# Ledger of designs, part 19: VHH binders against p46559

Target 1, 369 residues: p46559
Amino acid sequence: MTAIEKFFTEKSPDSEQVLLKVIELGIDFLGGEWKNVDKSQVNVSRVHGGQSNHMFHVTSSTSATPYLLRIHRQPPSQVFTDTVNLAIFSERGLGPKLYGFFEGGRMEEFLPSKTFDVNDVLVPENSRKIGAIFPLYHSINVPVSKSRRCVHLMREWLNGYESLGGGDYEILPTTVNYSDHPKSVSIKDLNHEIDNFEKWSTEIFEHTLVFSHNDLASTNILELNSTKELVLIDWEFGTYNWRGFDLAMHLSETAIDYRVPFPPGIKMNGDLIDNPPNIQIFCEAYVEADKKLKNRSPSDPTAEVKALIQECQFFWPLTNLFWALSAMKHSLLKFENGVDLDVQARDRLAVYFHLKPRSQKIYEELSKK

## First folded at step 6 (VHH)

Design k12 (framework vhh_8cml_1)
Fold by ESMFold2-Fast, scan of step 6:
Structure k12 (fold): chain B 369 residues (1-369), chain A 123 residues (1-123)
Amino acid sequence: as target 1 above (369 residues)
Amino acid sequence: EVQLVESGGGLVQPGGSLRLSCAASGRTFSSYVMGWFRQAPGQEREFVALISWTGDRTDYSDSAKGRFTISRDNAKNTVYLQMNSLKPEDTGVYFCAAGEYTLSDYPHEYDYWGQGTQVTVSS
């Protein structure tokens, strides 16, 4: 933990020390009316968005500019990508303004908005809106590595798991009722799964590389109060990746509820995984918005939508393997984020193996051999 | 999609050894869990051994532990069963099986099966 993370984690938001610290930050980075604010006028509340950061909404009864304070739970080096991404989006008007950053945290624009939850993303109209905004972000040229895709991070997590003494992993799902999976997997088995998906993805989907969010859970979607437009937040995993992984990640997350009490703090819905209700309208919205943004007309819109659905179905299991490997490693580090990481890892591995046969069939249909 | 062909069966004396081979044709062999099952006359098909996609993970029935060794060569698309210290009770048709996502000892969880190879252990 950083010193500033320890400070904000251990102290109550209404403590004198916290109130003085947020005033100090307001003066330093925003100036203006923050110079005239006393602690009795300040309100600090925790925001329940994002699993990897502590977030605080800082306001006052004065005209001082409110801000969102993000305190990073990881070493500062791990926030480099998220900070660069936010700075780019801030400059382009595609995300919150970046007010400033410091060792262990940052300050950004507070957007008066509704944070989506699992009920919101299952509404067909909202699914259409989300599909329609993905192309805006997928069209951005970001000056970062094009080779650090999802499989790069997956290998880092699996290597980390092994380095921490991790071994064979038993698959005992708690929240999904699946039995069509191995009883356990080895580190070598998991490396093989990563290698196999990388090979398949490179052979049939290499042309689909775009700058991707890679973590679009419902809580990373804001609906602005003033315009009702959507804004995607929390780009800490933002990298160039296969488009279908990014889209499938969002679809997969619509089947997961993080509002359940800890433990386990997570519940996966197998019915929504097996029969995603909004995949058609989501993909239709993506294709239509992508067409408009690129000022092009696809020669066969129906075929393009059908192909995108197949692309999402192909990458769906990989999104679950991605978070399973993260959960396996971070469980050994005793990382606390309000989710039982062993339950998450076991359930997500069960989902991975349940969905993998479809991906294999898609690869066989689309492969050049 | 995978086709499996077993070989190496035959007649052997108690205490003898046999090495069974299973040649797979088809792409993605390295994505399958491979298992060996056997069926004696008048009995149900029973689990013998399995090996994971990479060969790192193996499991054996209680009757096979310490006597049989399963292995695979993904470059040759082949899985093997080395059987030592054979007993008359090991007599049966031995089947090679491939499962897309299962480290299971249940026959119904395997999608592809060979035709079988006869193993006879005579007194």
Scores: ipSAE 0.000, ipTM 0.179, lowest interface PAE 19.8, mean pLDDT 84

Design k13 (framework vhh_8cml_1)
Fold by ESMFold2-Fast, scan of step 6:
Structure k13 (fold): chain B 369 residues (1-369), chain A 123 residues (1-123)
Amino acid sequence: as target 1 above (369 residues)
Amino acid sequence: EVQLVESGGGLVQPGGSLRLSCAASGRTFSSYVMGWFRQAPGQEREFVALISWYGDRTDYSDSAKGRFTISRDNAKNTVYLQMNSLKPEDTGVYFCAAGEYTLSDYPHEYDYWGQGTQVTVSS
């Protein structure tokens, strides 16, 4: 634990030491009215629900700019990526303003907003809004590696699992009733699955590489109170990746409920996985927004929407393999996040093998064109 | 890195045709999406056309559709822009651009740029 993490987590938010420290940060990074704020005018409240950061909402009774204070719990590499991404989005007006960063933390704009849940993302109008905002983020040039895609991170997690003593993994799903999967998989089998999907994706979708969120669960979507506009947050997995993976990641997350009691703290809905209700509306919104943003006219809008649906369907199983490998590694690390990581890994592997035949068919169809 | 050199610009009468070429040197040419952009006096750089890594996908601005054709020859490390039915509004400096992971009509999404070649459509 860093010294600054200990300071903010071991002391009361209303302690004189904390109040003086948040004033000091306000003066240093924001200036203005923070230079004239007395500790008696400052309020510091903990923002609950975050697992990767300790979050505090810092306000005053004055006109001093309120801010959200994030104290990091994550490894430095994830913090660096998220901060760089937020800085770029802040400059472009696409996310919370980044007020500043320092060793062990950062200060950013507090957005009065509602965080979405799984019920919100299943509303057709919300699905349309989410589809329409993706092209905005997919259109930007971010000065980061373009070769470290989802498969690179998957290999890092699988190598980590092996280095921690992991071996063969039994697929015994708890929340989905799929049976069209192997009983168990070896590390060699999982490497083969990653290699195979990388080969297919490179051959038929290399032209679709865009900067991607890669983790757009409902809780990473904010609806602004004032405008009802959507803002995407928590870009710690942000990398260049195949567009269809990013879109399929969001669609896959609409079929998963994390509000169920721990254990297991996760429930996958097979009916929504097999028949996603909003994929048509979502893809129509993406194509229309992409067309408008890029000032282009598709020669056949119906065909473009159908192609995007097929692209999302192709990548859907890979999104489940992605989180399964993460869960396998982090289970061995005894990581606590309110989800039974073994249940998550087993269910997501079952989903992967259930959906994989459709992806193979799509590859065969598109590789012949 | 990659270096791009445009050629084929010049003065042409309205209704005429020009063929622009862009020769690439450096890293493997097929690793780049190639785009053509133009800049008229007093205007921002605007998108004209793009072609994917192996020519499987092309895209055109509304003003270029039906008049311009983009093509590439990966064996010759060259991208072409065939411009037909030229109008005075097509006057500008035409730039060749390369982007490794970009299928975009925004100039800022391209990593490498040529020096540009002047196209003037006037009688």
Scores: ipSAE 0.000, ipTM 0.108, lowest interface PAE 21.4, mean pLDDT 85

Design k14 (framework vhh_8cml_1)
Fold by ESMFold2-Fast, scan of step 6:
Structure k14 (fold): chain B 369 residues (1-369), chain A 123 residues (1-123)
Amino acid sequence: as target 1 above (369 residues)
Amino acid sequence: EVQLVESGGGLVQPGGSLRLSCAASGRTFSSYVMGWFRQAPGQEREFVALISWSGERTDYSDSAKGRFTISRDNAKNTVYLQMNSLKPEDTGVYFCAAGEYTLSDYPHEYDYWGQGTQVTVSS
């Protein structure tokens, strides 16, 4: 835990120390009226959404510019990547403005908006809007590693789990009723699963590499109050990756409810995992928006949409393995984010093995073409 | 420590209006984010609306937006929920909640809860 993370987590947002610190940051990075703000005029409210940051909305009763304060819990490499990503999207009008960054945190524009929840992302019109916005981000050339994909981060988390004394992991799902999984998996088993998916993905989908969000849960989607336009936030896992992983990540997250009481703070909906209601509309919107952005004529729009649905279905289990490995490692670090990490890991591993046979069938079908 | 008491619930016809009040005991009311949640029989507790410490920010569930208005009077230690254009689907027990550090639509982020007030929307 950094000194600044400790400061903001151990103190109440309305404490004198926190109020003075956010004024200091306002003066340093924004200037203007922050120089004339008294602590009695400042309001600091904690914003809960996303697992890797402490977020605070800093306002005052004066004309001083309000800001969103993000205190990092992320590894330095993810912080660096996230900041570069935000700066690029900020410059292009595709995200909140970046006001500045410092060791352990950053300040960004507060957007008057509604954060989506699990109910919002299941509305068909919202699924259409989300599908339509993905191509804008997927078309951008971001000056980060083009070779570091989801599987590299998965291996790093699994290696971290092992280095912390982790061993065999028992799969006892709590929120899904799946039983078509092993009772336990070894570190060797999990490495084998990563290697197999990397091989399959490289053989059939290498041409689909795009800059990807990789973490588009409902809480990382803002709907602007004035325009109803969507803005995607929290690019801390942003990497070049297979397109279908990014799309499947969002679809998978529509089947997960984080509004349940802690513990466990997470509930997976098996019916939505097995029968996602909006995958057709979502994929139709993506294909249409991508065509317009690239000025391309579709050879067969119906076939293209069906192929994208198959691509999403192929990557769906991998998105669950991704978060399972993260949860396994961070559970050993006693990381706290309002979700029982062992429940998350067990349930996500159960989902992975439940969906894996479909992915293998898709690989077999596409590899023979 | 902080006690919350809801009032203003009752039976109302579809299309009608109700104003719920939540009275807080304690001299620290102005430091709390206040929220309204509801629970229908056999369902989980769901978010309705929230208001920040100063009243500068309000948020609403999709079902409440445009029909409900949350407000607070820090001098009276009271938060209000004005409900207009009520529908049968709005029927449930309405809970007032206070959070020390939160601007959140998740029930588990709230530290103090009232006992609830029944709202029934029926012909």
Scores: ipSAE 0.000, ipTM 0.100, lowest interface PAE 22.1, mean pLDDT 84

Design k15 (framework vhh_8cml_1)
Fold by ESMFold2-Fast, scan of step 6:
Structure k15 (fold): chain B 369 residues (1-369), chain A 123 residues (1-123)
Amino acid sequence: as target 1 above (369 residues)
Amino acid sequence: EVQLVESGGGLVQPGGSLRLSCAASGRTFSSYVMGWFRQAPGQEREFVALISWSGDRYDYSDSAKGRFTISRDNAKNTVYLQMNSLKPEDTGVYFCAAGEYTLSDYPHEYDYWGQGTQVTVSS
């Protein structure tokens, strides 16, 4: 833990020490009216959500610029990646303004907005808007590694699980009623699954590499109060990756409800996993927005949409393996985020094996004759 | 899709050894649990051995434990059954089977089957 993380986690947001610290940060990084703010005029409230960060909304009764204070809980390599990603988006006007960085945290623009939930992302018009915004982010060139894809993180998490004493993992789903999975998997079996999916993805989808969010749950989508435009936030897992993984990640997350009481704090909806209601409108919106953004001549829009749906279906199980491996490792670290990580890992592994046959069939159809 | 072809069967004396091979054609061999089953004349098909996707987990019938060894080579799309200390009761047609999502000793849980290879242990 950093000194600043320890400071903010050990004290209440309304403590004198915290109030004085947020004024100090406001003066140092923003200046202006913050120089004239007294602690009695400051309000600091915790922002819910943000598994990798402690977040605080800092305001005052004055005209001093309000800000979001983010205190990092992430490993140094992820903090570096997140910092670079946000700085680029801030400079290009594609996200909240970045007001400043310091060791262990950052200050960013507060956007008056509604955070989406699982009900919002299932509304067809919202699904269309989300599909239409993806090409904007997928078109940017970010000066980071093009080889550190989703499988890189999966291997890091699985290696971490093994290093912490993890062994064979029993698959007993609690929120989905799938039974078409092995009773348990070994670490070597999981490594082979990663290797196999990487091989398939490289053979049929290598041309689809784009800078990807990789974690577009509903809570990482803001609808601005003023314009009703969408903004994608929390790019801490942002990497170059296969486009279909990023799209499938969002679609997969529309089938998961984190609002259920802890424990388990998570419920997967098998009906939405098996029959995603908005995949057609989502993919249609993506293709149309991508065409406009790139000024592409149309070949066959119907065929292109059908191909994108197949691409999303192919990557869907891999998105669940991704979070299952993270949950397995972080469960051994006793990480607390309002979700029973063991339940998450077991359910997501069950979903992975349930959906894998479709991905295998797609690979066989799209690979060379 | 996967197609399975067994080989390596034959006639041996009690106490002898045989190595069975099962060649799989298909792109996703490492996605299948592989099993060996046998059927003796006038008897039901019975479980012999299984091996997981990676080869890291395996199991044997009580009659095979300590005598038989299952292994796989995912680079060559082949599964093997090394049979040592063979007994007359091991006589039968040996079948290779592939299943996707189960570590099972039940024949009905396997989707793809070879045509079998004859093993005869003559007393």
Scores: ipSAE 0.000, ipTM 0.142, lowest interface PAE 22.2, mean pLDDT 85

Design k16 (framework vhh_8cml_1)
Fold by ESMFold2-Fast, scan of step 6:
Structure k16 (fold): chain B 369 residues (1-369), chain A 123 residues (1-123)
Amino acid sequence: as target 1 above (369 residues)
Amino acid sequence: EVQLVESGGGLVQPGGSLRLSCAASGRTFSSYVMGWFRQAPGQEREFVALISWSGDRTDYSDSAKGRFTISRDNAKNTVYLQMNSLKPEDTGVYFCAAGEWTLSDYPHEYDYWGQGTQVTVSS
């Protein structure tokens, strides 16, 4: 823990010490009316429930600018990535405005909004809206490595799993009803899968490299109360990556329900994985919005949409391998996040192998052209 | 999809050695479990050896253990069977086979098959 994290963990949000600290931050970073605010006029409330996150909505009865105070509990590298990405999106009007940052925390714009859930992302109109906003983010030039993609983080997680004493991993799906997978995989098997997908993706999709969110679960989508426009948040995994991985990540997450009781705190829906109901609408919206943004007309809009669906299908299994490797490592670290990490890893590996033959067929088809 | 072509068979004296090769077409060879099976006249196809898609695991029939070595070269789309200390009982047509991820000694678990290469062990 940082000193500032200890401070906000140990003290009540309505304590005099906290009220004085948030006024101090308001004066220092925002100025204006904060210089005239008395502690009796300040309200501090936690944005998310429990102690699993340290986010506070800071308001006053005055005209002083309200702010969201985030006290970091994440690894330093993820904090750095998320903050840099937020700063870029803030400057471009594509995310909450970044008011400032300091050791152990940051201040950002509070957006009166509804956080999406799995029911929201399955609504066809919402799927269309999500598809339409992806090109806005994918068009951004970010001054970071273009070579550090999803496979790099996958190798880091797998190396971490091995370093922690991890060995052969049994694939015993709990929430998804698939049997077309190996009974177990070795660390060498998993490295081989990463190498294969990196090779295939580089050969047929290198031209699709874009700055990607890489973690667009429903809970990372805000719908603004006033305008009903969508905003994407929590960019701690943001990096350059193949476009289809980013799109497939979102589609894959629409088939997963995290609202089930812990344990396991996760349920995969095989029917949605096998027959995603909104992939057509989602891809149509992406192509149309991308076309408008780039002032281009596709030579064949129907063929372009079909190609994007194929691109999403190709990357779908890789998104499940990505989170499976994370879950394997973090299970050995006894990490607590409300999801049974072993259940997640095993179900996601089962999904990976179930979908892999489709990706192999797509690679064979496209690599021969 | 993959097409398989075996080579390297022939006539050898007991105690001799042969190296069989199986060349695969296609661009996803590295995703297949590769197996070698053999068939003597009037007999069913029997398992000889397998190698996992990553190369991490190999398995052998009891008759092949200690004498045969299976290997693969994914850059060349080729699987090999090095056969040492050959016996007359090893005579048969040797087939290479490709399957998905299942490590199986059952022929029906393999989707693609070569035409076979004759191995004859006789003085």
Scores: ipSAE 0.381, ipTM 0.768, lowest interface PAE 3.1, mean pLDDT 88

Design k17 (framework vhh_8cml_1)
Fold by ESMFold2-Fast, scan of step 6:
Structure k17 (fold): chain B 369 residues (1-369), chain A 123 residues (1-123)
Amino acid sequence: as target 1 above (369 residues)
Amino acid sequence: EVQLVESGGGLVQPGGSLRLSCAASGRTFSSYVMGWFRQAPGQEREFVALISWSGDRTDYSDSAKGRFTISRDNAKNTVYLQMNSLKPEDTGVYFCAAGEFTLSDYPHEYDYWGQGTQVTVSS
């Protein structure tokens, strides 16, 4: 834990020490009216939605520029990735402005907005809006590795799980009632699953590589109060990946409720996994927005939408394997984020095996020689 | 990751006083904003009082201002609600709640809840 993380973890946000520290940061990085702010004029409140960071909204009763303060809890490599991504999006007007960064934290623009929840993302008009904004981000050329995709991170998490003494894993789902899965999996089994999906994805979808968010849960979507426009936040997993993985990640997250009491702090909805209500509208919006952005005229828009739905369905189980492997490793590290990581891992593995046969069928159909 | 247990409820006559306590078990009590909410028969859960992480900031509903005092003892992992000049309208189940992120008077901003303690003000 960094010195600054200890400081903000051990002290209350309204303590004199914290108020003086946020004034110091305001003076150092923003200047202006922060030089004239008294601690009695400052408000510091936590911001929800960030499982990997301590987030604080810093305001004053003066004209000093308010800011969002992020104190990092995640590994330095993820901090580096998120900061680089935010700097690029800040410069291009595609995310919050980056005011500055320092050892263990950063300061960024606070956007007056509504954070989406699971109910919001199931509204058809919101699914349309989310589908329409993805092409803006997928069109960006980001100067990072194109070979470090989701499967690379999955292998790192599985290797970490093994190095921490992890072994065979029992699949005992708690929040989904699926039974069409193995009762347990070995580390070798999980490596085989990663290898198979990488092979299939490379053979049929290599042409779909785009810069991807890879973690678009409802809480990472802001609706601006003034314009009702959407902004995507929390790019700590941002990397080049197969497009369908990014889209399927969002669709998968619309079937998961994190607002349930801890433990387990997570509930998966099998009905929404099996019959996603807005996949058609979502994919139609993506194709239309991508068409307008690239100034292209598709010869068969209906066929393109159907192909994108199939692409999303193919990658859906992989998004669950991705978070299952993360949860398995981080459970052994005793990491806490308001979710029972063992419940998450077991339920997500159950979903993976439930959906895998559809992905295999899609691979067989598209790879036919 | 926090469990809340309320105590101190009971039957009291109008003009009387009660002190409610909420004992918390779990991690880092001082990282939580603590609130008291009440639910009258047939009504939604409504805000009564809140206290910030350190205890330096408090807020009260209009009906509670001047009559109720919220306080906390972070060393004992306990939050208190001292209720004076009680009225029949104060009758209800009183809930202790813990939230991490904002000073809020909305129930939905609180992540952890006690089971409640009954307060009855008999006219």
Scores: ipSAE 0.000, ipTM 0.207, lowest interface PAE 17.9, mean pLDDT 86

Design k18 (framework vhh_8cml_1)
Fold by ESMFold2-Fast, scan of step 6:
Structure k18 (fold): chain B 369 residues (1-369), chain A 123 residues (1-123)
Amino acid sequence: as target 1 above (369 residues)
Amino acid sequence: EVQLVESGGGLVQPGGSLRLSCAASGRTFSSYVMGWFRQAPGQEREFVALISWSGDRTDYSDSAKGRFTISRDNAKNTVYLQMNSLKPEDTGVYFCAAGEYTYSDYPHEYDYWGQGTQVTVSS
């Protein structure tokens, strides 16, 4: 734990030390009316929903600019990525304004908004809105590596798992009733799965590389109170990637409920995995918004929507392998985030193998065209 | 958390050998992935080799494969780089790096860095 993280976790938000510290930050980074604020005028409240950060909403009874204070808990590489991404989106009006950053934290615009949950993302109208906003983010040029795709991070997590003494892994799903998976997988098996999927993706989808969120769970979607527009947050896994992975990541997350009691703190819904209710609406919205943004008219809009659905279906299992490998590594690190990481890893591996045959069929079909 | 100090650099003729050592201070050495990187004048830091926290897995850059060997001694809190068949192109400052369970060939994934040790390969 960093000194700043320890400071904010060990002290009450109402403590004199915390109130004085948030005034100091307001003066240093925002100036203006913060120079005239007394601690009696300051309110600091914890914001829930950030598993990778401690978040505080800082306000005053004056006209001083309110801000969201984020204290980092993640490794430096994820913090760096998220901060760079937020700075670019801030400049382009596609995310909260970045007011400033410092060792161990940052200050950003507080957006009066509703954080989505799993029930919200299953509403067809919301699914359409989410599909329509993706092209805005996928159109951005970000000055980062184009070779560090999802498979790069997967290899890092799997190698980390191995380096921590991890070995063969038994697939014993708890929340899904799938049985069409191996009883166990070796580290070599998992490396082969990553290599195979990378080869398939490169051969049939290399033209689809875009800057991607890669972690669009419902809780990373804000609906602004004033305009009802959506904003995507928490870009710590943002990287160039195949767009179908990014879209499939969101669709996969709509089938997972994190509101269940810990343990396990996670429940996967096999019915939604097998029969996603809003994939058609989601893909229609994406294609239409992408068409409008690029000033293009596809020769066959119906065929383009069908192709995008197939693209999402192809990448769906890979999104589950992605989080399974993360869960395997972080379980050995004794990381605590309100989810039983072994349950998550086992269930996600079961989903991966359940969906993989469909992806292979899609690869075979598209590699002949 | 951890302090890294490199040693073993120096001047060597082409075809020669050097063994670099990196001594780590700190209680959690065995939980760190260790890497070696090098930097030539005016260039960015380049990956050379890495070793997992247990020592069971190693990876090398294409230029290092077959010539260099990375190893570690967790009891002595030390990581080594044995460099054989050295070439003028191997000249640079060699840095030891430690990452908490980060198995990566990218410099920015590493949390702690040594000061570097100069390796010069010339006649």
Scores: ipSAE 0.000, ipTM 0.120, lowest interface PAE 21.8, mean pLDDT 85

Design k19 (framework vhh_8cml_1)
Fold by ESMFold2-Fast, scan of step 6:
Structure k19 (fold): chain B 369 residues (1-369), chain A 123 residues (1-123)
Amino acid sequence: as target 1 above (369 residues)
Amino acid sequence: EVQLVESGGGLVQPGGSLRLSCAASGRTFSSYVMGWFRQAPGQEREFVALISWSGDRTDYSDSAKGRFTISRDNAKNTVYLQMNSLKPEDTGVYFCAAGEYTFSDYPHEYDYWGQGTQVTVSS
């Protein structure tokens, strides 16, 4: 823990020490009316919705600028990535304004908004809106590595799993009723899967590299109260990646419910995985918004939408392998985040093998053209 | 989604050796578990050996253990069966098979099959 994380973990938001600390931060980073604020005028309330951070909404009865205070609980590399990404989006008007950062935390604009949940993302109109906003973020040129894609992080997690004494892994799914998978996989098997997908993705989808969110669960989508426009938040996994992985990640997350009691704290819906209800409307919205943004006209709009659906279907299993490898490693580290990491790893590996034959067929079809 | 073609069969004397090859078409060969099966006239297909998609795991029938070695070259889309110390009871048509996720000795769990190559062990 950092000193500031201990401070905000241990103290009540209405304590004198916390009130004085948020005034100090307001003066230091925002200035203006914060210099004239008395502690009796300050309100600090906890914001829920981010398991990786402590979040506080800081307001006053004065004209001092309100702010969101984020105290980091994440690894330093993820904090650095998230902060750099937010700074870029802040500068371009695509996310909350970044007011400042310090060791262990940051201050940003509070957006009066509704955080989406799994029920919201299954509404067709919301799927359309999410599909339509992706091209805006995918159009940004970010000055970071183009080679550190999803497969790079997957290899880091698998190497970490091995270094922690991990071995063969039994696939016994708990929340999905799938049986079309190996009963167990070795570390060599999993490396082989990563190598195959990297090869296939590079051969048929190298032209689709875009700056990607890579973790667009429902809770990372805000609907602004004033305009009903969507904002994508929490870019700690943001990297250049194949577009279809980013889109498939969001679609995959619409089939997963994290609101179930712990343990296991996770439930995958096989019916939604097998028959995603909104993939058509989502891909139609993406194509139309991307076309408008780039001032282009496809010769066959139906063919372009079908191709994007195929692209999403190709990457869907890889999104599950991605989180399975993370869960395998972090289970050995006894990481606690309200989800049974072994249940997550087993279910996600079962989903991976269940969907992989479709991806192989797509690769065979597209690699021959 | 793969087409399989076996080669390397022939006539050999007891105690001799043969190396069978199975060439696969398609671009996803490295995703399949590969198996070798054999069939004598008037009998059902019998399991001989399998190799996992990564090559990390192999399994053999009791009759093949210690005498036969299965291997694969994923860059060349080829699986091999090295057969040593051949016996008359090893005579049969040898089939290459490909299956998804199947660490199975049952023929019905394999999706793709070659035409077979004849192995005859006789004086």
Scores: ipSAE 0.173, ipTM 0.652, lowest interface PAE 5.2, mean pLDDT 88

